# Ledger of designs, part 37: VHH binders against BTB/POZ and TAZ domain-containing protein 3 (BT3)

Target 1, 364 residues: BTB/POZ and TAZ domain-containing protein 3 (BT3), of Arabidopsis thaliana (Mouse-ear cress) (q9syl0)
Amino acid sequence: MSSSTKNIPKPPPLPCITYQRFQSSTRKPSSLMRLVPKEALETWDKLFKEGSGADTYVETDNKSHFPAHSSVLAAASPVIATLLNQSRDKNGNTYLKIHGVPCEAVYMFIRFLYSSCYEEEEMKKFVLHLLVLSHCYSVPSLKRLCVEILDQGWINKENVIDVLQLARNCDVTRICFVCLSMVIKDFKSVSSTEGWKVMKRSNPLLEQELIEAVIESDSRKQERRRKLEEREVYLQLYEAMEALVHICREGCGTIGPRDKALKGSHTVCKFPACKGLEGALRHFLGCKSRASCSHCKRMWQLLQLHSCICDDSNSCKVSLCWNFKEKMKKLSKKEQSKWRLLVENIIRARNSLGPFSSRSSGLI
Below, E stands for the ipSAE of ESMFold2; O stands for the ipSAE of OpenDDE; V2 stands for 0.75 times the mean of E and O plus 0.25 times the DockQ between their complexes.

## First folded at step 16 (VHH; framework vhh_7xy4_2)

Design J6 (from s78 with Q108D; at its last look DockQ between E and O 0.01; V2 from the best seeds 0.00; counts 0 for: pae E 12.6 > 2, placed apart)
Fold by OpenDDE, look of step 16:
Structure J6 (fold): chain B 364 residues (1-364), chain A 120 residues (1-120)
Amino acid sequence: as target 1 above (364 residues)
Amino acid sequence: QLQLVESGGGLVQPGGSLRLSCAASGFTFDSYAMAWVRQPHGKGLEYIATITWSGGWTYYSDSVKGRFTISRDNAKNTLYLQMNSLKPEDTAMYYCAKSSTGEPFIFDYKGQGTQVTVSS
């Protein structure tokens, strides 16, 4: 009975959120209001406040009645349109009952449906209520405004987990990402909050998701750092090889070809690696234990690496270039592949600097 | 069965303090936002304080802001309202309210209430 291990296809990798640094263009929230003339907004706001010609009313838990226009409310929300239609009495009168929330939030909500007018401080105060109302009654414009307010520093370490839960319940992906980013940025602080403790107990799956996201983020950061370090090593190797060629062909400092007069120590060398390499070469030439010396081993590796990159080994003035090239032909395919990969990585690193990147050797 | 049992109400002089408690049972308390609602005699319901799941965020009406403090102990399934500097206008029946399962911050269930009377 051959147990056919059903290859459950691995779920598609979560889209690599390339955190493009959204440069928060501080676009002042005031710019979106510029598309509607102020006079028009005032007219609608006046209509709401005065209630002139109202054919319906909004009822709240405090028994307050706000006069309203069924046509305006129905146009602003398809859910409200349905509710008004269902509320129609025998006389043709309609009403909208909004219960379970502060009457002030309801007032702001209804006002927004007319004119999109609001007071900033009141919006911040009722942002969670209004988010839920906008979700329940399908008012995308208000939902967007609530999201913008929440994204403008309203969320902190103490409320981030609660806001995340609310955002998930209201299908607000943007705020979910903002909250997740905050958790990732400061996991230590957030995980110590009451929000985290409560969430851990009430929603252990969410905790697991958040922890996995933190781990993944850290892994990505580590990998990025590793790649940067590797790139730096490849660039250093490239510079060392250039210096080697310079020293062997033209001479530098105290070391050079036998057939050329060394231009005295006062000439500014264009190759930053020459000074270090001069020391290494001097050591290499004087070392009595080359086979066991780590410095000599590194020099051999550099010479071998040069031979792999050199296209003109027959005329090359670098010592042993031809010899190493011949030796490379005799290496195993596996070893040849390793050297090839190294050369490719060095060339790739070089090409990534672009034509103008004079590495100012800023000694940090 | 879902239950909210308010306690701690009573008669107090102006400027006095009371602490209300609400014992919750029959549901996962820490999975719901909670609120205190009050109803003065002959008037409608006023939402005076709201608290999120963990207490990471709180709301207060302007009428009680700076005087009342809502808090919760999720381990004890208890909601609290600390009321300081009480005024005659604070006289009302006080209810503990639970948010809906489907709609956070929409409060669809309340307890039996506890009477608070502020008088000289």
Scores: ipSAE 0.841, ipTM 0.973, lowest interface PAE 0.5, mean pLDDT 87
Fold by ESMFold2, look of step 16:
Structure J6 (fold): chain B 364 residues (1-364), chain A 120 residues (1-120)
Amino acid sequence: as target 1 above (364 residues)
Amino acid sequence: QLQLVESGGGLVQPGGSLRLSCAASGFTFDSYAMAWVRQPHGKGLEYIATITWSGGWTYYSDSVKGRFTISRDNAKNTLYLQMNSLKPEDTAMYYCAKSSTGEPFIFDYKGQGTQVTVSS
């Protein structure tokens, strides 16, 4: 049993979830409807099918009719309650008119109002019509069921634009976001579809919004890539400085201090940048015109960078370290600030290494 | 170094309001989609609101739509959640989450969370 509370650990990061998408449901549509005993649902479904005691009717396309119960319809939808009242004649008779969708969709919609019963394959066939009906008549339970069906792989690149437009009109933000994600991830394929071409002519404002979203997504990806590449450069500079110190103090491969025995080029070295630096150092040590040589410029710059972070001027084995420290003091304050900022960035890159970081093994 | 620090939680009566904040550091905030996720006691995570990089597109779960508003201030590296008309079922630990580098709507990092409790 531990008794210390003074060393509170950091909270853990969220576990990586490879299949995690933005979705809010893990239940099959049919399982949501089984909170009521099955016998009760079957009783309501039978009432719908038989029409016993019906006091109103539902008119569909082609003047088709079927009987219904105004009390059930009004209880299920306040919009339907208002419409039935407005249709009431002198004798008290009412009706509900639903046109503009297939008769099959109207039948399934009204059946759902009674019992929440449905055939899954037929529901999938008419899911878009049922989404519209559930929105228009304010039936949230059916609307949620339609959303769950659409989110289960119903949407593809050929229909995504049509679904997006419908989802916007029905205020179904979850499906809008699913569709937007598909457009962003596969813009070339989606923009080539017939649905996109029709939308381009009929709804140019939406096209502009989608294109702007794609461009913003690409720009953010490019910015993330640029930052990653910048970090890689800083890490390469850190590795080069680490290798320079190692070579100057201990020697490595075929190069090192005059008082050290060298092990040769085949020795495995723990400092990944040593092999890349060996040639540059060999040139630097033998160059007769170091101050003006373009090939030596990289070594001068690396020595300057080392001098900015080296605290030990009395025992530092990196040659010329003291000279560059003195040269640093003679630079303008603007130039001094540039070098110190570069060192800060290199140290930040080193200290920010995590599980998703990558490092280069070479420098020269 | 990467940090998401949530704040603004607390105890509130039903029908009340709270504004949650999430301070982000250690990454380029405006390059990632962000989300609010909640976890009621003893239950799994529920993703309740998502916002794109610039804030041009938002998503809300049905349980909070119309009551909650997600927003971000990219200049301040801060994500917000305005919660209105709070209900007892909104009681949960609320986390902000950052999207992954490669998949814009996979969220692979969250903060330590802030507790929201709605009761009389």
Scores: ipSAE 0.000, ipTM 0.378, lowest interface PAE 12.6, mean pLDDT 78
ESMFold2 (binder alone), look of step 16: mean pLDDT 85; pTM 0.863

## First folded at step 17 (VHH; framework vhh_7xy4_2)

Design K1 (from J1 with E103T; at its last look DockQ between E and O 0.79; V2 from the best seeds 0.76)
Fold by OpenDDE, look of step 17:
Structure K1 (fold): chain B 364 residues (1-364), chain A 120 residues (1-120)
Amino acid sequence: as target 1 above (364 residues)
Amino acid sequence: QLQLVESGGGLVQPGGSLRLSCAASGFTFDSYAMAWVRQPHGKGLEYIATITWSGGWTYYSDSVKGRFTISRDNAKNTLYLQMNSLKPEDTAMYYCAKGSTGTPFIFQYKGQGTQVTVSS
């Protein structure tokens, strides 16, 4: 009885939501309203408020009836269109029942379907109700408005987990992302909230997802930092090598080529690393314990590195350049590869500064 | 079976206070938004307070704002309504309401209710 271990195919990895930094262009919400004349909005708002020519009504739990126009409601929402059709009586009359939410939210909802008019404070007050209504009745424009309001500082550490759950239920990916970002930004505070505790009990999978997201974010941050630090080191090495070449070829400060008189040129050296390197070279030249000296070892490494980068070792004025180049040929492939990689990294770091990155030594 | 049992109603003088409780059973209480709804005699239902899963957000109608406080104890599967500064207009049957699955702020289920009467 050969137990055919059914290789349950591993579920495809969740698409790496490449968090493209949607630079939230702080476009003030006011700009979208500019396309519709105010008079038109007023006309539609008046039509809603007066109910003139209404052929249907909206019923709420408080037994309030709002006169409405079936054609307007049906045009605004396919779901409402279906509901109206289903409600049609023998006389051809229709009605829309919206239950389970505050009457005020329903009023705002229906008004929005006519004119898209709203009061900002009321929208903030009923934003969660309206989000759910917009979702249930498939009103994308209202849903977008709710998302915008939620994204404008409505979410805080106390409600973020609850809002996240609601956003998930309503398929609002943007708000899910905002909430996730908040959790990642301040995990310590959010994880101590009642929202987190309740979520942990009710939805342990969501907790796990959030924790994983936090860990991943931290890992990325650490990696980014590490790469930046590495880049800086490579740039420093590059600068040091340039300085080395400058000193050996042209002379700088107190050190120069053997064949040239050091013209005390009061000219400000363009190589920031020259001052430090001059000191290092002076030490190197005077050190009696070169084999055991850490400073001398570093200088040897720099000279060796230069030899790896130098294209013309035969005519190079850098000391021992040719010697190191010959020595490098005798190194193991593994060692050669290490030096090659180092050179590549330095060149890469250099090229990343772009043509315009004059490190203005801001002498502050 | 899903059950919502309201308690704590009664007769109170104007300016008095009451605390309503709703014992929830038959569902995962902490997975649903909850609300208090009231119905005055001969009138429709009024949603007066709503609370999210953890209580991280609350809603109050203007009629009760500043006087009533909705809260929940998820460990006890209990919803509360603290009512202060009661007015004759607050006289109603008060119901605990449960949010629907998938649409948390649509309240489809309510209890049997508890009567609150505010009278001199």
Scores: ipSAE 0.844, ipTM 0.972, lowest interface PAE 0.5, mean pLDDT 87
Fold by ESMFold2, look of step 17:
Structure K1 (fold): chain B 364 residues (1-364), chain A 120 residues (1-120)
Amino acid sequence: as target 1 above (364 residues)
Amino acid sequence: QLQLVESGGGLVQPGGSLRLSCAASGFTFDSYAMAWVRQPHGKGLEYIATITWSGGWTYYSDSVKGRFTISRDNAKNTLYLQMNSLKPEDTAMYYCAKGSTGTPFIFQYKGQGTQVTVSS
């Protein structure tokens, strides 16, 4: 190794934009993915390995320590800058103690501060240690790299709760979201894992948060489905009312006014509900017990609904329209409000679909 | 009062096996990641294995990978290290270590340790 000297000017601080792609650290990266020339990274990596001009030592648990440069460390981490200032001795030398982690993780961490150089397999092996170190020493570029590794298939149903707790401790919002999404998507499977059982005992506030999120997600999904189903019902009612008016004014298939020629079941009708109504209307017109007949109940409801919408006082061709308008006036105010609300909902649902063709005669 | 009490060490021939235990008390054991660390005589500490809260992730140093297995029994507040295919360089004082909620995977040991000696 080269002789070290304190007379050599300290190298410039590392740029905060240095990065090397996770998947290809041993291959030439694309120039579009490199923000710093390769030669600069190699120079800083060599300085780290050789230690020329060091004014600091990094101490690890295994009695090993290696020389380092306070200007480089302080520029890379504001936390380290504070620690170095607090450790300065009478001779101006500083020390950085990183204990409690494998020494290999410390080596990788400090090397990254100099040059962003790393070995992919070692980075993957120490990803959780490095995530914690990057959080504790405020090194966002390393934290982002650890997040990328975790995002690429590392998290599964068996470890998701452990990873979630780690991500919360390290303020890694992206990983927290990924874990939460996995919990929501398969709550039954995740809640039966050892990780969930441990979290339930050790961190009941987190359990409460997760259960609330699952319940809220289920409620939103249920509400969306309910609204879609409700909208479909309203659209079917609208189509039935259009068909009723069409049959009563113009006739369709085998049923219609006495004054209209009928084409039979051979033709395709513009109004989708006509075929379904033909039989119901024929039964309704011929049924001798309409007031108590379950088959007639839907026709009574449809006629009542039409009368609530119809503006045509006396020239309406829909049978019994005027009678139902008068029946509506006799209902309680509460019941009248229920029918008006139903009409509003039906019209709202229809308007959300867009216009019908200009040839439509299905006006309400 | 936080306590970590290591046991299960002893003398063993090369190729032999031992199982170490670490009894934890004075804290909620299953709230913390745990580790085994060893210190050969006159040398520094080596962090040889780490396990998450539920055991969903483990780490092993290259020196022990494939030979040692870390595990935990949260119901018994006990951490284990199964050591197989022991070598003379595994001779060390073994400690269990506890992480924290604020700095997970930064470990501190406090016990007296248990001596493992591997010799012919």
Scores: ipSAE 0.659, ipTM 0.884, lowest interface PAE 1.6, mean pLDDT 81
ESMFold2 (binder alone), look of step 17: mean pLDDT 83; pTM 0.847

Design K2 (from J1 with S100N; at its last look DockQ between E and O 0.89; V2 from the best seeds 0.81)
Fold by OpenDDE, look of step 17:
Structure K2 (fold): chain B 364 residues (1-364), chain A 120 residues (1-120)
Amino acid sequence: as target 1 above (364 residues)
Amino acid sequence: QLQLVESGGGLVQPGGSLRLSCAASGFTFDSYAMAWVRQPHGKGLEYIATITWSGGWTYYSDSVKGRFTISRDNAKNTLYLQMNSLKPEDTAMYYCAKGNTGEPFIFQYKGQGTQVTVSS
């Protein structure tokens, strides 16, 4: 009896939510420029409120009956259209029963189907009910409005897990993302909530997913930081090399080429690294223990690095450039590869500054 | 079998307090939103309070807001309604209601109810 281990296909990886930083443009809640004239909305709202010409009714649990127009309701929701058709009696009369929700929410829901009119405070109050109703009755416009309200600061650390679960049930990916972002942003606080504790018990898979998302987010942040730091180091190395070339070719400060008199030109050096490098060069030239000196070692490395980047080593004014280039040819392939990679990284870092990034030396 | 058993109802004077309890069984209590619904004699159902899975969010009708508090103990599979400052208008049968699967805020299942009578 060969137990055919049914290879349960691994669930497709959650789409890598490329956190494109939606720069929350603080777009002021764009007053949804109601493209619809106010008078038209009022007309529809009046029609709803007055019920003139109603051919059907909406029934709620409180035994309230709202007169309604079957054509309007059916046009607004395909689900309601189906329900109305199913409710048709022998006389051709129809009705819509919406049970299991507050009658006020039903009223708001039906009103919205007519005119899209609502009161903001009532929408906030019934937003979760209306989200579910919009989902159940396939009213995308109301669902979008609910999502907008939820996204406008309605969600907090106490309700975020509950809202996440609801959003998942209602296939609201945007709110899922908002909730996930909140969890990632403040995992410590959210994980201490009753919402988290309850979710952990009721849905351990969701807990795992959330934890993994947090870990991944942190890893990405760390990696980004590391890359930024590395880039900075490569840029510094680039600047140092430029300064080295400047000092050796043109002279700067107290150090210059042997063949040129240092014109004491009080001209502000354009190379920010020259001042530091001048000091390093002075040390290097005066150091009696170059082989054991860490500063001298760094200078050697910089000179070697320059030789790797220099295209004209034969005519180069940088000291030992040619010597280092010849030495580099004798290095192992592995070592050569390391230097090559370093040069590539420096060049990449340089190129990332774009043509306009004059590092304004912010005077701190 | 799914069961909701309400308790704690009774006769109380105006301005008095009661605490209703609903013992839930036969389902995973912490996986459902819960509500309290009341029905005055000869009237329809009124949803007066709703609570999410963890209690992270609650809803109250205007008629009970500031006077009633819905809470839940998931470890005990129990829903509570603390009722303060009771009024004659609060006289009703009170039901615990369970949210639907997939439709958390649609409450189709309710218990047998407990009678609350507020009278001088």
Scores: ipSAE 0.846, ipTM 0.973, lowest interface PAE 0.5, mean pLDDT 87
Fold by ESMFold2, look of step 17:
Structure K2 (fold): chain B 364 residues (1-364), chain A 120 residues (1-120)
Amino acid sequence: as target 1 above (364 residues)
Amino acid sequence: QLQLVESGGGLVQPGGSLRLSCAASGFTFDSYAMAWVRQPHGKGLEYIATITWSGGWTYYSDSVKGRFTISRDNAKNTLYLQMNSLKPEDTAMYYCAKGNTGEPFIFQYKGQGTQVTVSS
């Protein structure tokens, strides 16, 4: 064959990507997440800073003011639109009074309404003030940004209860969920904090709600665990039934490494506990005291299960299948129902696996 | 009736310390965020420190950060401001402010205040 091998460079190593949900990091709106060009945002930020053509101003408690544009503010907030329509001075200018918060938070709030620009360190410093302002003035985009900051490791066990109460007051469902998750994950630690003690005294209904959520979460986890354990038992029974059919119809006891060489085409047995099951079947067939033999009880149950689902009335190769079918007919209706339900559960467990599911199990 | 009573002000030398108190009555103190606000003579209000319900989070303005400490004793219904390394710029009337349940960091209801004067 006339071909040449191409020297292909080794692929670069895959980047090490670590999930980071609660770590501190500096993040700004990136160009990948922005809906408008950076140049447009920079223009709006410059308009805010320079105030050219301003027809209103924002007053803070320290009596300083920022020039502003009523059309921008009103477009950003229906609450501000209403307030501007109610205010007007003798010269025709409008005013927006934002009192009760630090003036730096007001500056950041108004700047955000123009351009979404902010300084990361200052945003973290004022995040709770800005969350409340965004709620009071109905500014969902700022509220969303505050939520993103809080969700990135800002909340800890010492402040989680205070933040939860703030999030409920500001109707911030995502932060309420984050706080509740933290309480559930680390209830012992959170319940010993000063925040919990204060809440227990001042808001006992919230305490009861949180305790109920912790209890419900534990109960749900226990029920999920029980269901998985039951499913595993049913899948083991299904695999044992498949191995039983394999042993009886296709033969397994002659399969081994040397049998491959002697028989030509030969496959390795794919049923994990086939040898053990084969031995149990041989013991069962030869045991004279089956009714009192503990070793035979499990084989008896497996043969009965097979007989319940086998639709081959006269030529089934599974040992004693017909005998167990006859015994099933002689059981009470209640006992027959128990066996049918067990079979249904086994089939349901097997059918819940996807077509691409792989599973390795054996009789322990 | 709802009351906030500030105390602990006075005349102090630069570099000195004072501890302000705010006694609260007529409302459930534990249910509200609290703040200290100051007003220098002839100037507007400056919000200098904020504390959440249990003290799990605090805020300080840059003008006082590192020098002042806000704290609360919910058993005594009292808010405190420990003021260290005082400067003449700290001269002001100091007020205690209360937040609201629905607007927890919008502060109102200051009392008569307590005067702090820092001078040689």
Scores: ipSAE 0.717, ipTM 0.903, lowest interface PAE 1.4, mean pLDDT 80
ESMFold2 (binder alone), look of step 17: mean pLDDT 84; pTM 0.853

